# VHH binders against Proteasome assembly chaperone 3 (psmG3), part 22

Target 1, 145 residues: Proteasome assembly chaperone 3 (psmG3), of Dictyostelium discoideum (Social amoeba) (q55g88)
Amino acid sequence: MNSLLIDSSNPSYDAMNNDNLKNSIEKNHPVKSKVLSKKINNVDTDIAISSFADAIFITISQNQKFNTWIRASKSDGILLDEPSYQIDTLLGNNQDVLFSIYARQLIENIGETSNKSLMLSISITDKSKDTFKQILSTIFENKVW
Short names: E, the ipSAE of ESMFold2; O, the ipSAE of OpenDDE; V2, 0.75 times the mean of E and O plus 0.25 times the DockQ between their complexes.

## First folded at step 20 (VHH; framework vhh_gefurulimab)

Design o1 (from l3 with D107E; at its last look DockQ between E and O 0.68; V2 from the best seeds 0.78)
Fold by ESMFold2, look of step 20:
Structure o1 (fold): chain B 145 residues (1-145), chain A 122 residues (1-122)
Amino acid sequence: as target 1 above (145 residues)
Amino acid sequence: EVQLVESGGGLVKPGGSLRLSCAASGFTFSNYDMAWFRQAPGKEREFVSYIYTGGSKTYADSVKGRFTISRDNAKNSLYLQMNSLRAEDTAVYYCATGWTYDYTEPEEFDYWGQGTLVTVSS
């Protein structure tokens, strides 16, 4: 049986490892997130992106009133090898088609590499195509999936 | 610098098959939707097929059931398998990329290749 050296051995490693693990858990919860604020075509735009075990949450806001809430997910298509995606508006009586287009772009990108669903909270005041492209570019530069 | 380079065009007999390729560079291919359009002499560019980043596909009615679009995100490549070719399929075929509100409208797309000629003889 070999003797143990305690100055750098397992007891010191356990104490340091335990403190680092607790700090890592507190700072690195299984939720990865990015929060961004930028001016897109002179409109203040706030974007939050969070990754959970089975879902990606994305908030896009140019107006803090009355967000539309959309859930999207990958599902099996009629053909086994062909992907299919479902997009459901959860909140709102009359949804703007544009918000479904955002959701489609997001879930298709998420679904290329994962089976996580999308929960999208969106309120857009500038509905120009240039803003659409800049918002998507910003999100894809800051993916958490 | 975004580049899209089509290849695989040529002369083929009616009823034959041809496979087009589009090699992409200068952008993150897996983040962008891709499309095929075609232009016959004297006509406007017309929609052929579209594929989302996640693999969902759509086709113009005139080619549905005969053409198959596909992509390989690891190889930055877009493909069009063209079967049961007809004289009306004779055109220059273009690949395009962009995020769009209406994927059937050419003006919605940001970048285009130079095209590859498909000729269906006799």
Scores: ipSAE 0.751, ipTM 0.894, lowest interface PAE 0.8, mean pLDDT 85
Fold by OpenDDE, look of step 20:
Structure o1 (fold): chain B 145 residues (1-145), chain A 122 residues (1-122)
Amino acid sequence: as target 1 above (145 residues)
Amino acid sequence: EVQLVESGGGLVKPGGSLRLSCAASGFTFSNYDMAWFRQAPGKEREFVSYIYTGGSKTYADSVKGRFTISRDNAKNSLYLQMNSLRAEDTAVYYCATGWTYDYTEPEEFDYWGQGTLVTVSS
């Protein structure tokens, strides 16, 4: 019963510098992504922004609850010279007009330079106007489109 | 420092036209919605027009069909083309910036210009 003492001492797990892993992950991911954690009005707020070929994905979270999912897209306006936007709640609380306001602001900005749609996942506890502005500011400062 | 500077105001006859400009600085202009408000003497400041970052536009009923809001992100400028001017359009016109829940509420805007006077008189 030869107990193969696996000599666990082989230190050669070169701590691939977390920076190299981050860089390698960034290089191999076809998707540009930014993940941010910010304290907004004393509420921890996580924001993730990803750019896909056909869509921008944004997650805004201040809690661990199920998020409201909203799709927004630029459409041909009624007026030939003005864009129109469609906003649809896919999952979650569709009664909260606030989330649609977030989606509108975001898709408008995306639509200025891109034809990509928006997929928004949002769950916030602070529904104040100030928080709204700070979240948008943070996203727009870190936009990937 | 955020600055909004209105220009283009003046005296105009009824039925005339005027173009207002607002020069913006101190922030990333293309990331913010813009609006025009006006305040007539002895009256409250009232909503005139709003433009989203993507170019969607809204107007007060009183100016719809006569006024056109536009923006030039390359020039950090907001405009208001005013046609078919009426005496009741006489006011100080203000440029404002901010993201809003309700664009008709002045209190939701973060920064304001000093305003430019438009006088419509025979």
Scores: ipSAE 0.878, ipTM 0.945, lowest interface PAE 0.5, mean pLDDT 91
ESMFold2 (binder alone), look of step 20: mean pLDDT 89; pTM 0.911

Design o2 (from l3 with S30N; at its last fold request DockQ between E and O 0.68; V2 from the best seeds 0.79)
Fold by ESMFold2, look of step 20:
Structure o2 (fold): chain B 145 residues (1-145), chain A 122 residues (1-122)
Amino acid sequence: as target 1 above (145 residues)
Amino acid sequence: EVQLVESGGGLVKPGGSLRLSCAASGFTFNNYDMAWFRQAPGKEREFVSYIYTGGSKTYADSVKGRFTISRDNAKNSLYLQMNSLRAEDTAVYYCATGWTYDYTEPDEFDYWGQGTLVTVSS
């Protein structure tokens, strides 16, 4: 969640300080974050999404462990005028193509509107196609980019 | 409700060109990958081309260099420019949307248009 959205215990605070808060956000360019916990196909799923200056950090966990870290970014060459994306497993098992499929979908969406890179920490126990689609839908409903 | 509507099909001579369009509504188009499939009489629906939200593209080997997929996210539209058409390209062409493990498998796509007929003859 965005830190401005986390303080829900004082709703009138947001109203009373709206102008100052907007000015502070614009001057400081704060990090935007969302944290979600859902059951997806009866599996507890935790998702965290954070936007930094040059990167989007996404954590997806169904077993509360982060054993695969993937970096993705948009790149192009002088002779290539189509978008291209690089996806690298930095830590963990790089033989599981499913996590690279998640990373591809995420960086393609991020890269449509920005040049930010993706840092993905992912551990999935339910590898069904329906869970894949529900996780992506959840992330895209809660973009911070 | 999700709706995909193809247009631009018709009769064309071998070597000719057609441009197909697919108008999308009822979902956040910019979040979804898009694809073209085709189905000739008596055959299964087969993959033609796929485009990710970020613009990366793939093509079936049989159409590479002749067909170009594109999308306009502002107009919620998908396109297929078909050049150097051959009799073998005769089929009903469908647009589809979804996130997939295998974009060549029709069963993995969630929504389909009704199709537009392309006939390449004489």
Scores: ipSAE 0.782, ipTM 0.906, lowest interface PAE 0.7, mean pLDDT 85
Fold by OpenDDE, fold request of step 21:
Structure o2 (fold): chain B 145 residues (1-145), chain A 122 residues (1-122)
Amino acid sequence: as target 1 above (145 residues)
Amino acid sequence: EVQLVESGGGLVKPGGSLRLSCAASGFTFNNYDMAWFRQAPGKEREFVSYIYTGGSKTYADSVKGRFTISRDNAKNSLYLQMNSLRAEDTAVYYCATGWTYDYTEPDEFDYWGQGTLVTVSS
């Protein structure tokens, strides 16, 4: 009657020190920030521009509705000395080509002088060309890059 | 006051080359996209080329592979290198500035030069 002593040596699950995950949330504080409120074509428009270590954050808002979030970056793959840009909608209305146009204009200008990416949050009610131009003008007059 | 002044137009033989310049003043040049348009006699003004602030370029199909748009922000200047010129390239060439939804639409641009004449003739 060989009593197989099943030595239930419970493997001590070494609690992998969760400490390493906490340290990587470097609180990326903006180095420079500008906040503007302007009436554009009789619509209250809020614009926030912030510069971080590796990205420019821009928020454009004319209402309290859900914002579309777009990421844009300059690609390192320069074919024939021409810059290449990638624009990706992360959240929101992917169907609105207008927001991509905003992102393209902004990342082009950012990319001229820096390698920082763009994070754009945008919610506008007035989709007129005039409003577009005034918003870009306002942003470019208040560059943080 | 915003000013755009084109130069470099002239008479050239078919197959020849010409370089146009546009000198910009009165605004922050590096903040604005730039474009070339042209207007042949008796025709409507047509899109030639567009350059973004970051240097991305677009061309009309009729000039693609022959024309090159470029900008020098330090000189507030826009250029159009035109190679392999054809008789159909004969036109007054205009530089324009602005941000657009559709860069092929002349009416979307904010400011225009007075133009420079390019004549391609044997």
Scores: ipSAE 0.896, ipTM 0.956, lowest interface PAE 0.4, mean pLDDT 91
ESMFold2 (binder alone), look of step 20: mean pLDDT 89; pTM 0.907
OpenDDE, look of step 20: ipSAE 0.882; ipTM 0.947
ESMFold2, fold request of step 21: ipSAE 0.736, 0.752, 0.712; ipTM 0.891, 0.895, 0.884
ESMFold2 (binder alone), fold request of step 21: mean pLDDT 89, 89, 89; pTM 0.906, 0.908, 0.903
OpenDDE, fold request of step 21: ipSAE 0.895, 0.895; ipTM 0.954, 0.955

Design o3 (from l3 with T100V; at its last fold request DockQ between E and O 0.59; V2 from the best seeds 0.75)
Fold by OpenDDE, fold request of step 21:
Structure o3 (fold): chain B 145 residues (1-145), chain A 122 residues (1-122)
Amino acid sequence: as target 1 above (145 residues)
Amino acid sequence: EVQLVESGGGLVKPGGSLRLSCAASGFTFSNYDMAWFRQAPGKEREFVSYIYTGGSKTYADSVKGRFTISRDNAKNSLYLQMNSLRAEDTAVYYCATGWVYDYTEPDEFDYWGQGTLVTVSS
């Protein structure tokens, strides 16, 4: 009656040193950054534009507590010599078409000269056409790409 | 001062082709989307085509497949290649620019050219 002692050698789960994941968070510091504060239609508006290695970050704020976050990128799949863009709302109000319009305008221009994506944070109280024009004008006058 | 100057209009037979140009000055051309509009005699100004700064394009249904919008940022120029022209394409064609929500609405555009006349007639 040979008692097969199944040596339950507990496989030492070698804790794959998560140190490699920590080191890959290269603190991407912005290469270029511009911060602007402007009164637009009597509303204080803060605009921050930062260029990173692979992305442009833009924040537009009119003293709101919650921002909508949008990612936009140029697609490599060029069908018929026309650029394609993807715009995704990551956080916040995805129902506001206006914010997508902001993102589209910005990523189109970014994509013309670079392969960088756009990360847009936007919180505005004044959704007027005039405010839109002034904000975009301000951003485009202060391009970091 | 912002200026948009259209050219290339003229008389053409049905089925013919024409290329319009718009020369832009007084602003950073590459920062602005551009559009073509047209106005036929006795009609309202209507949307023809729009091009984003990144090159994305849109067309009115009436011109889709026949017209091609393009831009050359180095030349500060907008173009409209018009093929398979029809009598109904007869109009003054205008170049426009601005920051717009709805590019189909003429009233949203900030700057306009003086227009160039295109006449399609047998």
Scores: ipSAE 0.885, ipTM 0.948, lowest interface PAE 0.4, mean pLDDT 91
Fold by ESMFold2, look of step 20:
Structure o3 (fold): chain B 145 residues (1-145), chain A 122 residues (1-122)
Amino acid sequence: as target 1 above (145 residues)
Amino acid sequence: EVQLVESGGGLVKPGGSLRLSCAASGFTFSNYDMAWFRQAPGKEREFVSYIYTGGSKTYADSVKGRFTISRDNAKNSLYLQMNSLRAEDTAVYYCATGWVYDYTEPDEFDYWGQGTLVTVSS
């Protein structure tokens, strides 16, 4: 028995109103986003990256139960060429310093070229250094900033 | 192929200055943190300074206030300005790259240069 292939890739429903609204939103207030699902060291890993006017939202999940929420932002340092960054756990378990290390790497990269803040939703099951490096590499290869 | 090439080492008198450079190639330099380490004769490789992609900097206590790390992402280059040099600063200086949990631990870095010798004497 052959698989049933349903082709519904043509979104002509409500095309005039939906297309006009979508184009208006994208022209004036663009939202760039990327959604990635991959296996990293045999652990299913979901990553979502979204850019808004004043913030980058990143979700990293290897566990579907609970995510920690961290906010990070760039501020001016005490020297002209010495930036400073603030990292705060807003919700979740603040005993896991690894998530703050992820947030630090992300806000430093975002802050190289922008003043946008970071909102990070993160849950990591595999805390190995190799997974850390692969997750960061994946995000930086798919930047929206 | 990732390559890190240090230069700028040499012989200098105590109180003098040197500027080390590290030229990087084979990777997206602006996405990677960079570090300087040094190894004196008969000693373990020790942390000198680290710089994040966004420009935040850290220093070992022994060099704080005398050394300045910097990077130029457009030129794929890392620098170490070394002022008020002392005999104890004599070492081979290495640049390294990677994302790490503990930037003071050399075993966490993925790639290393060959080193440049700094001698502070006479």
Scores: ipSAE 0.731, ipTM 0.882, lowest interface PAE 0.9, mean pLDDT 85
ESMFold2 (binder alone), look of step 20: mean pLDDT 91; pTM 0.922
OpenDDE, look of step 20: ipSAE 0.870; ipTM 0.940
ESMFold2, fold request of step 21: ipSAE 0.701, 0.705, 0.721; ipTM 0.873, 0.877, 0.888
ESMFold2 (binder alone), fold request of step 21: mean pLDDT 90, 90, 90; pTM 0.918, 0.918, 0.916
OpenDDE, fold request of step 21: ipSAE 0.884, 0.882; ipTM 0.946, 0.948

